# VH-VL binders against Putative glutamine--fructose-6-phosphate aminotransferase [isomerizing], part 10

Target 1, 262 residues: Putative glutamine--fructose-6-phosphate aminotransferase [isomerizing], of Saccharomyces cerevisiae (a2p2r3)
Amino acid sequence: MCGIFGYCNFLIEKTRGEIIDTLIEGLQALEYKEYDSSGISIQGDELESLNIYKQTGKISSLKEEIDLYNLNKNLPFISHCGIAHTRRATHGGLRRANCHPHNSDPSNEFVVVHNGVITNFANLKALLMAKGYVFKSDTDTECIPKLYKHIYDTSIELGYNLDFHVLTNLVLKELEGSYGLLCTSSHFPDEVVAARKGSPLVIGVKGKTDMDVNFVEVEYLDQEEDYLKLNTQTKSSGNVLAAAPVKYNTCLRKSPPFVHNT

## First folded at step 1 (VH-VL)

Design O08 (framework fv_rosmantuzumab)
Fold by ESMFold2-Fast, scan of step 1:
Structure O08 (fold): chain C 262 residues (1-262), chain A 119 residues (1-119), chain B 111 residues (1-111)
Amino acid sequence: as target 1 above (262 residues)
Amino acid sequence: QVQLVQSGAEVKKPGASVKVSCKASGYTFTDYYIHWVRQAPGQGLEWIGYINPSGGSTGYNQKFKNRVTMTRDTSTSTAYMELSRLRSEDTAVYYCARDWYDEYLFDYWGQGTTLTVSS
Amino acid sequence: DIQMTQSPSSLSASVGDRVTITCKASQSIDYSGSSYMNWYQQKPGKAPKLLIYAASSLQSGVPSRFSGSGSGTDFTLTISPVQAEDFATYYCQQSYSTPLTFGAGTKLELK
């Protein structure tokens, strides 16, 4: 139904232009004639800020919108995580608000791209609306970043400082159905979470050299549920690509072991 | 106190251009889209387009796409609509309106700018 | 483009009456369980004012005598009981897709 794509560079300098081009090219590899919306999220000009660009139509429509922003394409990032998505509408609605990525709030504290179906989204939405969250879209996906923010804010209020992987585990425990998702957050700069339950998700890691055991930070594996945390605090440099569905991604080149039993 | 305050009435000759401003206050300017809607004398409402003040991206009704340009200045929280190659049929009141959470809902409107195009 | 057909073009009512205005979209404006229909009130010389969004949700500050209903292609705005300040022109608007389109308007006049 949907295609998701992520690209991260860790301790390998890339310009904003190179990052955007990589995300767009990843989406183009996933594009079919029948896809009707696309979007990306990348770091903004302010430290620890995230920007979302999304549009209905073909990927070329998204590229045209991004070009209108006149971004500094030469701005370098020694580490960066970006996520991207293409979607087909299920009932013919072509609203920008229904495009991915979805966010938790206007400040983009949590940003998610997702494929699959969250079967309990109606219950989660009702709970979150009762807690004061305002939903902009009709998608089941929007409950995910809002759930991240709710759990994060509650944990901070109670005096806890959760790592992104711990926060993600708490979010995933509340989700029912099948899914593949990528999440970034302004609270966890230079980190991305990839998670799946029942849906295929492929993660490739490319390095100049020397794939150290510390490069892949956190992995969670369950019979029907998997998630992975990647961050830029490891000593090894590299590029990370994540994609679903796998058969349409031309950017993956190396699959390291993701599980390391101590 | 959310307000949208528009520039004053304009009288133009056919073939000229007009640039209307819409100054926002009472909220974070970059969090809401600004749309432009016109109303010819005795007629209904016609949507022209929008601008996202955060990045400057725009969407235009195809009817106006070759003549309309929307811009903004985030330092003054002001949106602009420029309409070129004016015709008598462009005589109308032009409104700016705030789009609530990108839902194509116009919860606050400017007071309107009257444009008269005559020889 | 989605065409919005609004009826009647005008109607006369007295204070205390119940009035209904209808709006028909040329195609369904429902998506994922929501109906993308808004209603606005416009008084002479003034900008329009949002009354109803998502077909049936009342905008903050709008009196409960205004209500919206409908789904798919057929929508209604009801005013009951009509008050003196309600004599104005009413417009429906689809928020489903661009270009955004409005009905031709219904003028509510005092008898």
Scores: ipSAE 0.006, ipTM 0.448, lowest interface PAE 10.1, mean pLDDT 78

Design O09 (framework fv_rosmantuzumab)
Fold by ESMFold2-Fast, scan of step 1:
Structure O09 (fold): chain C 262 residues (1-262), chain A 120 residues (1-120), chain B 111 residues (1-111)
Amino acid sequence: as target 1 above (262 residues)
Amino acid sequence: QVQLVQSGAEVKKPGASVKVSCKASGYTFTGYYIHWVRQAPGQGLEWIGYINPNSGGTGYNQKFKNRVTMTRDTSTSTAYMELSRLRSEDTAVYYCAREWGYDLYYFDYWGQGTTLTVSS
Amino acid sequence: DIQMTQSPSSLSASVGDRVTITCKASQSIDYEGSSYMNWYQQKPGKAPKLLIYAASSLQSGVPSRFSGSGSGTDFTLTISPVQAEDFATYYCQQSYSTPLTFGAGTKLELK
């Protein structure tokens, strides 16, 4: 019982306040009585930086959390991709750390919102913790941005310069279970990745006129996974919207597998 | 001086509801989360939940499913905790406490406690 | 939920003694170089009082004879030298994730 939403503007100037309002309005369209947390990620004050704002409670609680940061809401962006999430706490309990979006590290190099269940998350978490990653939540989702960072860092050490699309394909090959996800990265400004496996995901493109919406083709992965790379630099002026279907049956809560040590 | 003053002792029958108040003074009420913690006679401390007095946003311990509601009134700098469908096991002292910072979840000031007795 | 196992449940000491109370978390409560562990003192009929936060930081107004240490899953509260006003119940508390959880308490009694 989660919802995801993304919003990009390209060659249409929007202020930070307008972007936040659009993301929050998108979440409100997806909101149910049962949702008990929400969050967004948007560009920060520094070039290529990403910030995360999240809070337990209704979307009004998120608005108040954002207000505590005293952001310059008049700051303009010619292009920007933001992501947003509402969640019912089925894993990890009620804490801001358990809300989406989740990040890879304190610098927010990779930021993810996710619907679904990653069935191999316990194994991925153990491997990532052994490599020095610090997990602050009990959610399965947190392994995703940390896996992005691990693969990204390893590729850089080996001398590769991967496109966000290619990096995402490598991450998806390691994930088991179901997902609908959006990912943004400080390494890939003005881009958002949308991917799905077993969970529906709706992508729309809004033209310059307020009432126009265009359907966008998705690229297919070798394993029946659907994904879409959104790059605002290659589009004509327009707004890009991405949203998950409103009602998922995700009320199944699975205990993590016990790790037995000798 | 920072102070949290709670309402007086309550005696309730099983199935009733109780609403406990916590009046804050000596600081900016909307700047700090208020948590609620209870303690049954001779037992340890049990966390119930929190409220953000600025937004009204809440977080609850799932153990109190559908029975607890936290609210606040910013004009009187007062937080409230309502617990419904009371059982004898709800007999306890109920404390409000102020959270310092907002992600460290430690309680620098506490109310004096409100004794709730649930008996027939 | 993170379980806090506190030991011992009771301890007898004399004024001037050094005492230690131990608290073990069921999983690591460290994040970004900080340990989300707090210690409280409670006297009969009174609300708890914060002594230590972030495992080792002494709360303003708390005497220096109280100290905290530890990281990961293992934490200790030390009182040295014990004074007459220190005979009370002590609780550890993790603030790493909700629900917030407390140890069962350690009662420090006069020998």
Scores: ipSAE 0.000, ipTM 0.414, lowest interface PAE 11.7, mean pLDDT 78

Design O10 (framework fv_rosmantuzumab)
Fold by ESMFold2-Fast, scan of step 1:
Structure O10 (fold): chain C 262 residues (1-262), chain A 119 residues (1-119), chain B 111 residues (1-111)
Amino acid sequence: as target 1 above (262 residues)
Amino acid sequence: QVQLVQSGAEVKKPGASVKVSCKASGYTFTSYYIHWVRQAPGQGLEWIGYINPSGGSTGYNQKFKNRVTMTRDTSTSTAYMELSRLRSEDTAVYYCARGLWYESWFDYWGQGTTLTVSS
Amino acid sequence: DIQMTQSPSSLSASVGDRVTITCKASQSIDYSGSSYMNWYQQKPGKAPKLLIYAASSLQSGVPSRFSGSGSGTDFTLTISPVQAEDFATYYCQQSYSTPLTFGAGTKLELK
């Protein structure tokens, strides 16, 4: 009853305004039903900071909320990963705090959008609350970014240097149910994780010479292959992609000195 | 320009119901929430609830939940608040106000509708 | 419900003065780096008018002599310098969660 969307640019400079417009266009492509909330997360003004913008109502209402923040829309990003979400209305239980994205803490160290149901949410919430985490919503989704932060902090205390993909595998081991999710983090700039178990996931691809966003359904090849299959019938230099391995998660990274021809 | 125009003053007996209207103009009616707030004579502001004109979804302050119903008509860009089983304590000015979402500040307000509940 | 405690209930000032009105939430109203505190001005017989939203953002068309500050539970509206048209009642409001709640109001009166 909801849609998720992620967009990354790698080695293709985009302004903040172009990134926001791409995320909003992605959400509009998913809005074929009557949805009552939407939100996005993008990089803030400070290096490695993340901001969340979310709103109930039509997607145009989200755009109006974003405009109230007087963001520098001309700020350029050579690499950037943003995530977005739309949700179907509920009768009167919907609060702004229940809208996606959800965060781990006031500094937005981990930010998540999610569809599906986390069936062991109550147990995870109880454990995280015992560790001092404060929940602001009644959604099952909020346990996910908080679990990321707990595992991340614990790993650092123990001397580990986990990459985002490994961290995500540890988080997913603790989640039960059916889900599709996207996660970004201030600790892993220029990266987005996409993960699914039973729920659909939509990924956008944008070419260097084609300014339109192309939406593709992800197909899992889990008999003999370890990778997701995307419908990428047209390949061009500078394509931006968010898709990966068949084992319930996907991680895209821009890491110097990598140069991508996809 | 943005305007919210409310229906005129009402005088009701205890036990009756009242339906107040709020007609919006100068913007896309379905892009903003309509909230209702009341103010008893000489008192402060009290939030009653909201309606999302796009889907018709509503949320009510628990204090009023069993007595209030909010609706809208998108063809006339009009929101309505009906309050039933009126008491003398419901005597107040009732305002509609525009919000960006259901947890919102209010950038435009109607002029107010005075309700007097007396025997 | 989040309770808003506003002080003082009334305040006397002269044109040219600096006045401050405070508002305290019963719990933190911060979320994702923003504070969901708003301020309104109301003159007798009129609807309230939005002055400040999100703790410190000035509403378009509102004079810069109005400013807001604070985070967490403690918030302040400042009017400096006070002008003749500023004598009115001021209300704080949290938009962090439903039910949305207002402070009891502060009446600013001419000395």
Scores: ipSAE 0.005, ipTM 0.423, lowest interface PAE 14.8, mean pLDDT 78

Design O11 (framework fv_rosmantuzumab)
Fold by ESMFold2-Fast, scan of step 1:
Structure O11 (fold): chain C 262 residues (1-262), chain A 120 residues (1-120), chain B 111 residues (1-111)
Amino acid sequence: as target 1 above (262 residues)
Amino acid sequence: QVQLVQSGAEVKKPGASVKVSCKASGYTFTGYYIHWVRQAPGQGLEWIGYINPNSGGTGYNQKFKNRVTMTRDTSTSTAYMELSRLRSEDTAVYYCARDYLWGSERFDYWGQGTTLTVSS
Amino acid sequence: DIQMTQSPSSLSASVGDRVTITCKASQSIDYSGSSYMNWYQQKPGKAPKLLIYAASSLQSGVPSRFSGSGSGTDFTLTISPVQAEDFATYYCQQSYSTPYTFGAGTKLELK
């Protein structure tokens, strides 16, 4: 089993180091047993660029890997959205190529973390390969960012200018199975999409004085799915958290749990 | 023309250290993990660990973790494995092999091997 | 650690025969529809050569007389028909979990 975590700051300045620490701590909070692999995606040094860091082993191994890159941890972001993933050792086993995040292309135009199973993966992969996409892993997850890229490119060629949420709905309509996912894109800076079908996902807002972990900006494009778009323009200031815990009972639920501090 | 070329044979005394090199050519060095595997005379294959040449991150088999260090130099496309506190049972052929960062876990190209003999 | 039990330890065959080598993992090495099993060929004095990956996928440049099958804990390498150049030792390897582990090897001797 896998866990996913996202963190956004909106109009509250955070350094790269603070953002990385929050993502790592979020993954650690999801851990009730040792994990086999983990990864994160954050904004790079150039505007609209995205970087991916991942490693096999425990979450501490990922932290050690990130430290080797000698990143400027003092670089400030007034708004930022990052995503993270960790995979549980028991019943899943270790595999580096199966670890998230996955990307659409070498420029990381779309980056995805995903929990669950895409049951029509083989058909989607065949379709995308026929259209010229090159798959570099044997995971079902890799079809998701490539599907985003294909639909995005096709929409541009046809003269459309899609919002991230509209693009996501088109992607979700092609996916079958049970899943939870977070997606970021260089085309939609400072935005993250969270979507689920048949898997739990918690979205919340945490400000200096606001301990509520529930978020009400939800766009329902299909009655069969819970869908959420996080956008800096709609959030005056605060921190937003997203998490999908890894527990045997919670993975069978169709509605995300409600969590808040009282 | 993908090639992994390893350094020459080594003869060491017990307690010494050895550093083996693996020079990559014909591909993007930072796009593939480098793994190290050894084979004692007449025995099977034993995995030692890996290094990610892009980040410098490593993973080691617990059996060797206290004695092995893997490094790389991206300017020369060379990976290194240093094994310390050598024992006679470390006598083996040591291989490097590559594994695509985004693909299946498989060793598609191997170095020619470096023979290490540890004797007093 | 995942133990790989390979059998037989050695076998003899004539050119044109069909030979089968088996490999058993101490636990399932399947994850998300994939089996993390590789097969290698090693000739005396040379490095191993990848033949099969993901249990059944043929590595580019490897003759089609080599095939792999299986899932879960039980895997098979088949060579049919055997050629003179197939005299070698064969190893299975799981890449499901670190430490990566190999079977003890099967030495194929031509009669």
Scores: ipSAE 0.000, ipTM 0.438, lowest interface PAE 13.9, mean pLDDT 77

Design O12 (framework fv_rosmantuzumab)
Fold by ESMFold2-Fast, scan of step 1:
Structure O12 (fold): chain C 262 residues (1-262), chain A 119 residues (1-119), chain B 111 residues (1-111)
Amino acid sequence: as target 1 above (262 residues)
Amino acid sequence: QVQLVQSGAEVKKPGASVKVSCKASGYTFTSYYIHWVRQAPGQGLEWIGYINPSGGSTGYNQKFKNRVTMTRDTSTSTAYMELSRLRSEDTAVYYCARWDYEQGYFDYWGQGTTLTVSS
Amino acid sequence: DIQMTQSPSSLSASVGDRVTITCKASQSIDYSGSSYMNWYQQKPGKAPKLLIYAASSLQSGVPSRFSGSGSGTDFTLTISPVQAEDFATYYCQQSYSTPLTFGAGTKLELK
């Protein structure tokens, strides 16, 4: 099995080093078997920018790789959402490009970690490539952040200002298969979306103040034609049971982890 | 100019160990994987394993797992492969090769190190 | 493990000929529209040299007379027209999964 983990802090100042350690520890807590690769996405040095770090081997190899970047680990964040992944490769084993997280574009406008299988990814990839998107990996996962960006850009061109929840609903309606995913975006700082269909996903929360946790009900609409702008010909009926965007942080705990796919 | 320079030929007795070095230059050592591939006289290529110089993570062919250890020294940009409990069947030319993990191919190879195991 | 079967084991040709070398994987080495297949050339006493990656992409600096094709389990390397420096041994290699495996090689010989 692959594992996913997310961590958000809000109203509790955390340093970059503390955030990285929390993400790495979360992945280590989920590890029941050796994996081929792991990765994380965290905020970069520029406001609202996102960086991706990923490496093959044990989770400890990722931590050592991150240390070589000589990041300012004392940089504080009063709010931050990070995501993490560990993978056992069955396809495209020894390619870094196939490690999660995956991104939408070189600016990392949308970043995704994912477990499971997107059964219509080949059709989505073909449509997105026809729209000019360049794929770097052989994973089904990479179509997800690119689909986010395509829908986001198209909506902006048409004059819409979408909430992350609404954008996620539009993306999920186009995805077929069984999955669990986490997504962050430079357009939606301090937010992470968590969505599942068929795969288990656990969310832990604890805070000193009331938190705003929005559950996004998603529905796969069999008769919907225009919401994607890709005009896909393949459709399956089904519902994404729950998408739970987390806007606010919780008390940091090693067990249970804040968000993970079991 | 990218170069991988390997240590010289070795002659060993059965049961001994050998440690082959591969010194990289002309690129950022930690940005590419180093793999090891051997070739017995008149035979084809056989993959032994890899090391990621950045974190030191390794992956080995199951055939060699009990006898092979790969390490690196980032201060000297050098990768090492140690093969223990040598057999006559280990007589081969051993190559280190740079692996582009993004694309999945070997683009630069060392000149090879000849190992002869007397039986 | 994925077995790579090359055919023929040896092939005789003259300068100017078109030759084809075939490689068959024991299982599909395609994923998401990409084929995890590389081709290498080896001359006596030398290390192998990359010619083709991802089944059909020509490596920088390699002459255009070399081309690769195929998908799934069946792949072909074509050399046309053969030049004097092309008489060498050719290996296919899958990068789909570990252990990485090579074909047994095809020796291209002068008639």
Scores: ipSAE 0.006, ipTM 0.480, lowest interface PAE 10.5, mean pLDDT 78

Design O13 (framework fv_rosmantuzumab)
Fold by ESMFold2-Fast, scan of step 1:
Structure O13 (fold): chain C 262 residues (1-262), chain A 119 residues (1-119), chain B 111 residues (1-111)
Amino acid sequence: as target 1 above (262 residues)
Amino acid sequence: QVQLVQSGAEVKKPGASVKVSCKASGYTFTSYYIHWVRQAPGQGLEWIGYINPSGGSTGYNQKFKNRVTMTRDTSTSTAYMELSRLRSEDTAVYYCARYPWLDSAFDIWGQGTTLTVSS
Amino acid sequence: DIQMTQSPSSLSASVGDRVTITCKASQSIDYSGSSYMNWYQQKPGKAPKLLIYAASSLQSGVPSRFSGSGSGTDFTLTISPVQAEDFATYYCQQSYSTPYTFGAGTKLELK
C-alpha cells in the first residue's frame, strides 16, 4: 500500500512552508494508513531547481528531517508544482535510498513518485546502465526518471524541443505493467504530469474561486479511459492535485494563455 | 575522484575574522549538503553548521550562530565558512564534509584547514 | 542537545584481537526501524573517514571486519580481527537532530 500526492499553485502566491504543509496534509488525507517511509519534492531556492526530502518511518520523521535543513519556509512562490509519496516497503529494504521520490541524476532534472509494478524494469535498467546511468536504489521506480532523462537528452541531441506531455507519452510507451505516477522536472518548472496504466489514479483539482476546478489543462494520452473522480478532501485556495485510486489517465499542464476557465 | 579541497592554514589575531573555502569536484555540487566540523588540538569533533548549495539555506549550531556565516558559489563549486570575532579558543582544524540527503552521514571530508588564533 | 557518551576513552589490543567500542545517546535516536548513528575512523593528521552509517550499514570500501550494532540509545562498533592499519581514534555521531553531536572518541593503541 502506497499513496501519491501532488500540489500545484499557479498565480496564487504560497510560501514554501504552506506548500510543504499542503503536501504533507495530502499524504495524511489518503486512505493508506501504514507508513514505512515518506518523501516530497519541491522547488529549491534557485530558479527551476528541484529538491528531494525523504525519510524512513512515519510522516513526522520526514517533517523533522526537513526542519534539519533550515529551509526558508517564508520564501514565496507564485507558481509551484510539488509531489509527495508514502510507502510500505514490499520491494527493497527500509532505507532512505529506496524511498520515493526518485531522481534521474544528481541535479534532479526529473523527479518521480510511483505506485504499482513496472514488469519490464530489469530490461530498462540494463539498457540505462549500458548508457551510463548509475542506480542507487533497489526499487523498480528508479528506472522511470532515468528513462525520462535518456529520452529527453536524446530528443535535444536530435534537435527536438518536446513538450512535457509529449515526453511523458514517449516514456509511457516504454513502461509495462500496472502503475500510477507523478513527475516534475527542472526543465518544465510550472508543470506536473500524472499518468497511470492499469492501476487506479485519482486526480482532484480545485480552483481558487467557488470550488472551481477549471485551472488545469487536461490532455488524454490513452483512448481507453474512464472519467475521473473529484477529490475535494484537501482544502486550498489554489489548484490541488491529489493521487488516489481511480480509473483515469491524463497529462496535466497549466498553460496561462490557454486556460479554459469555464 | 570525488573530493573536497580546502584553503590553506590561517593565523589570526583575536577579534579578527577568517573565511575558509571548500572546493568540491567529482560530483554535482548542488546535490549534497556541505557541513562544517572543527577539532581543537587533542580534542574531539564539534559540529558548526551546514549549507544547502542548491539554495544557500543554512543551519548553525547555537554556540556559533552569532559569529558564523556559511555561503557558496555554484559557478566554482565552492563552499565558504566565515567565523568572526575570533578568540584563542577558536584555534582548531576546520573540516568541510559532504552530507548525502539520503544517508545522514558525512561520507566525504576535506583535508582540513588549520586556524591558529594568537596575539 | 543529544549527548553522546563513548567508552572506553582508550584501549590496547594486538593484531588479531576482537575490539568493542560502545556509544550511548542521552535519548533515543531511532526513527521507526532506523537508528541515526554513524561511526568514523581518524588517523593522526588526517580527516575522519566514515565506516558505518545507520548503526549497522557498512560504508562502501570499508572492510567487513568492521561492524556496527544497536538501537535506541545503546550502540556498538566491533573490529574483528584487528589489523595493523586499524590503530586509530574512533568517533560515534548521531544524525537524529541538530546540533549533530559526537562521542569523545576512543583511541585504539597497539599493545
Scores: ipSAE 0.000, ipTM 0.405, lowest interface PAE 17.5, mean pLDDT 77

Design O14 (framework fv_rosmantuzumab)
Fold by ESMFold2-Fast, scan of step 1:
Structure O14 (fold): chain C 262 residues (1-262), chain A 121 residues (1-121), chain B 111 residues (1-111)
Amino acid sequence: as target 1 above (262 residues)
Amino acid sequence: QVQLVQSGAEVKKPGASVKVSCKASGYTFTGYYIHWVRQAPGQGLEWIGYINPNSGGTGYNQKFKNRVTMTRDTSTSTAYMELSRLRSEDTAVYYCARSFYWGEDYYMDVWGQGTTLTVSS
Amino acid sequence: DIQMTQSPSSLSASVGDRVTITCKASQSIDYSGSSYMNWYQQKPGKAPKLLIYAASSLQSGVPSRFSGSGSGTDFTLTISPVQAEDFATYYCQQSYSTPLTFGAGTKLELK
């Protein structure tokens, strides 16, 4: 039904144009002739800001939309995480507001792409609307970034400073159904989290020959080779595609041991 | 605090052009469309068009298409509307207003104070 | 263009009354379970103020005595009970498609 794709470069300089091209090429590799909307999220021009670009139609329509933004395509990023999505319209469900990525608020504090079904979304939406969140789409997906923001804001109010990994586990505890998702946040620059329940996702890492990679071991991985059974942290420069089980999410960080809040 | 502050009143002769500014503060300028709406004395509201400050893309009401140009300056968080070939019927208060970018969602939650334009000879 | 027919053009009421303003779109403005109808209040010499969006969602900071309802082509703004500060002009607006269009307005006047 839907394709999700994430691309991160770590300590390997890429221009904005190269990043956009990689995300779009990733979506084209997932291409199904029935897919009729797509979108991406990348870092903006403002410090730690996130931008969303999405459009109905073919992937070429998304490219045309992005070109209207007159972006500085030569802007370099030594590290960057972007996410992307393409979907097939369900009967009566095609509208730009229903395209992924979805956001938590006008400042794009949390941005999500998702495939699958959140079966308790109606209850979550009602709870979030009661707390003042404004929903723009008919997708179950939109409850996810808004739930991230609600839990994040509540944790700050209670005096906690949550890691993106821990925040994601709290969000996942509230979600029911079968899904795969990627999330980025202005609060956690240069990181992406990946999570799944009942749907396959893949993690790929490409770096130096003497690479040291630590990700959580994926218990539901289909008898794959050791290089696809990663534990909880990356310490490598390179390119990363991210996915993780609900029980143990993967939080990909630029340049460990550096922390985003230092 | 989220605000839109417009330039001051203008008096123009028929055939002239006017350029009205709308300065945004207290929010991410590129996350919201800026709409322009006018109101003739004692009349209702009439939508002129919008600009997407992030892309510079515009959408104009066909009634004004041949006379209106909308631009923005992201470095100053300012939107502009220029209306040319002015007629007495263009006498109105001109408002800028923001709307959230996503999903053709054009409800306008924050408005400028208005700029009065008088077109007379 | 979608035409918005607002009624009545003027309405007289007393403080404490329940008033109803109606807006009819020339075509359905519903899409995927949402209705693209907004309501604004305008006082003399001031900019319009958003009251209701998506037909029934109350804008933050707006008193609960304002409510919106309806779907498809027929929409209603209700003010109950009317307070002294509510005597103003009210406009409906569709955000379903461009050009954005407003109703002609309803002036709520003190009896």
Scores: ipSAE 0.000, ipTM 0.404, lowest interface PAE 15.9, mean pLDDT 78

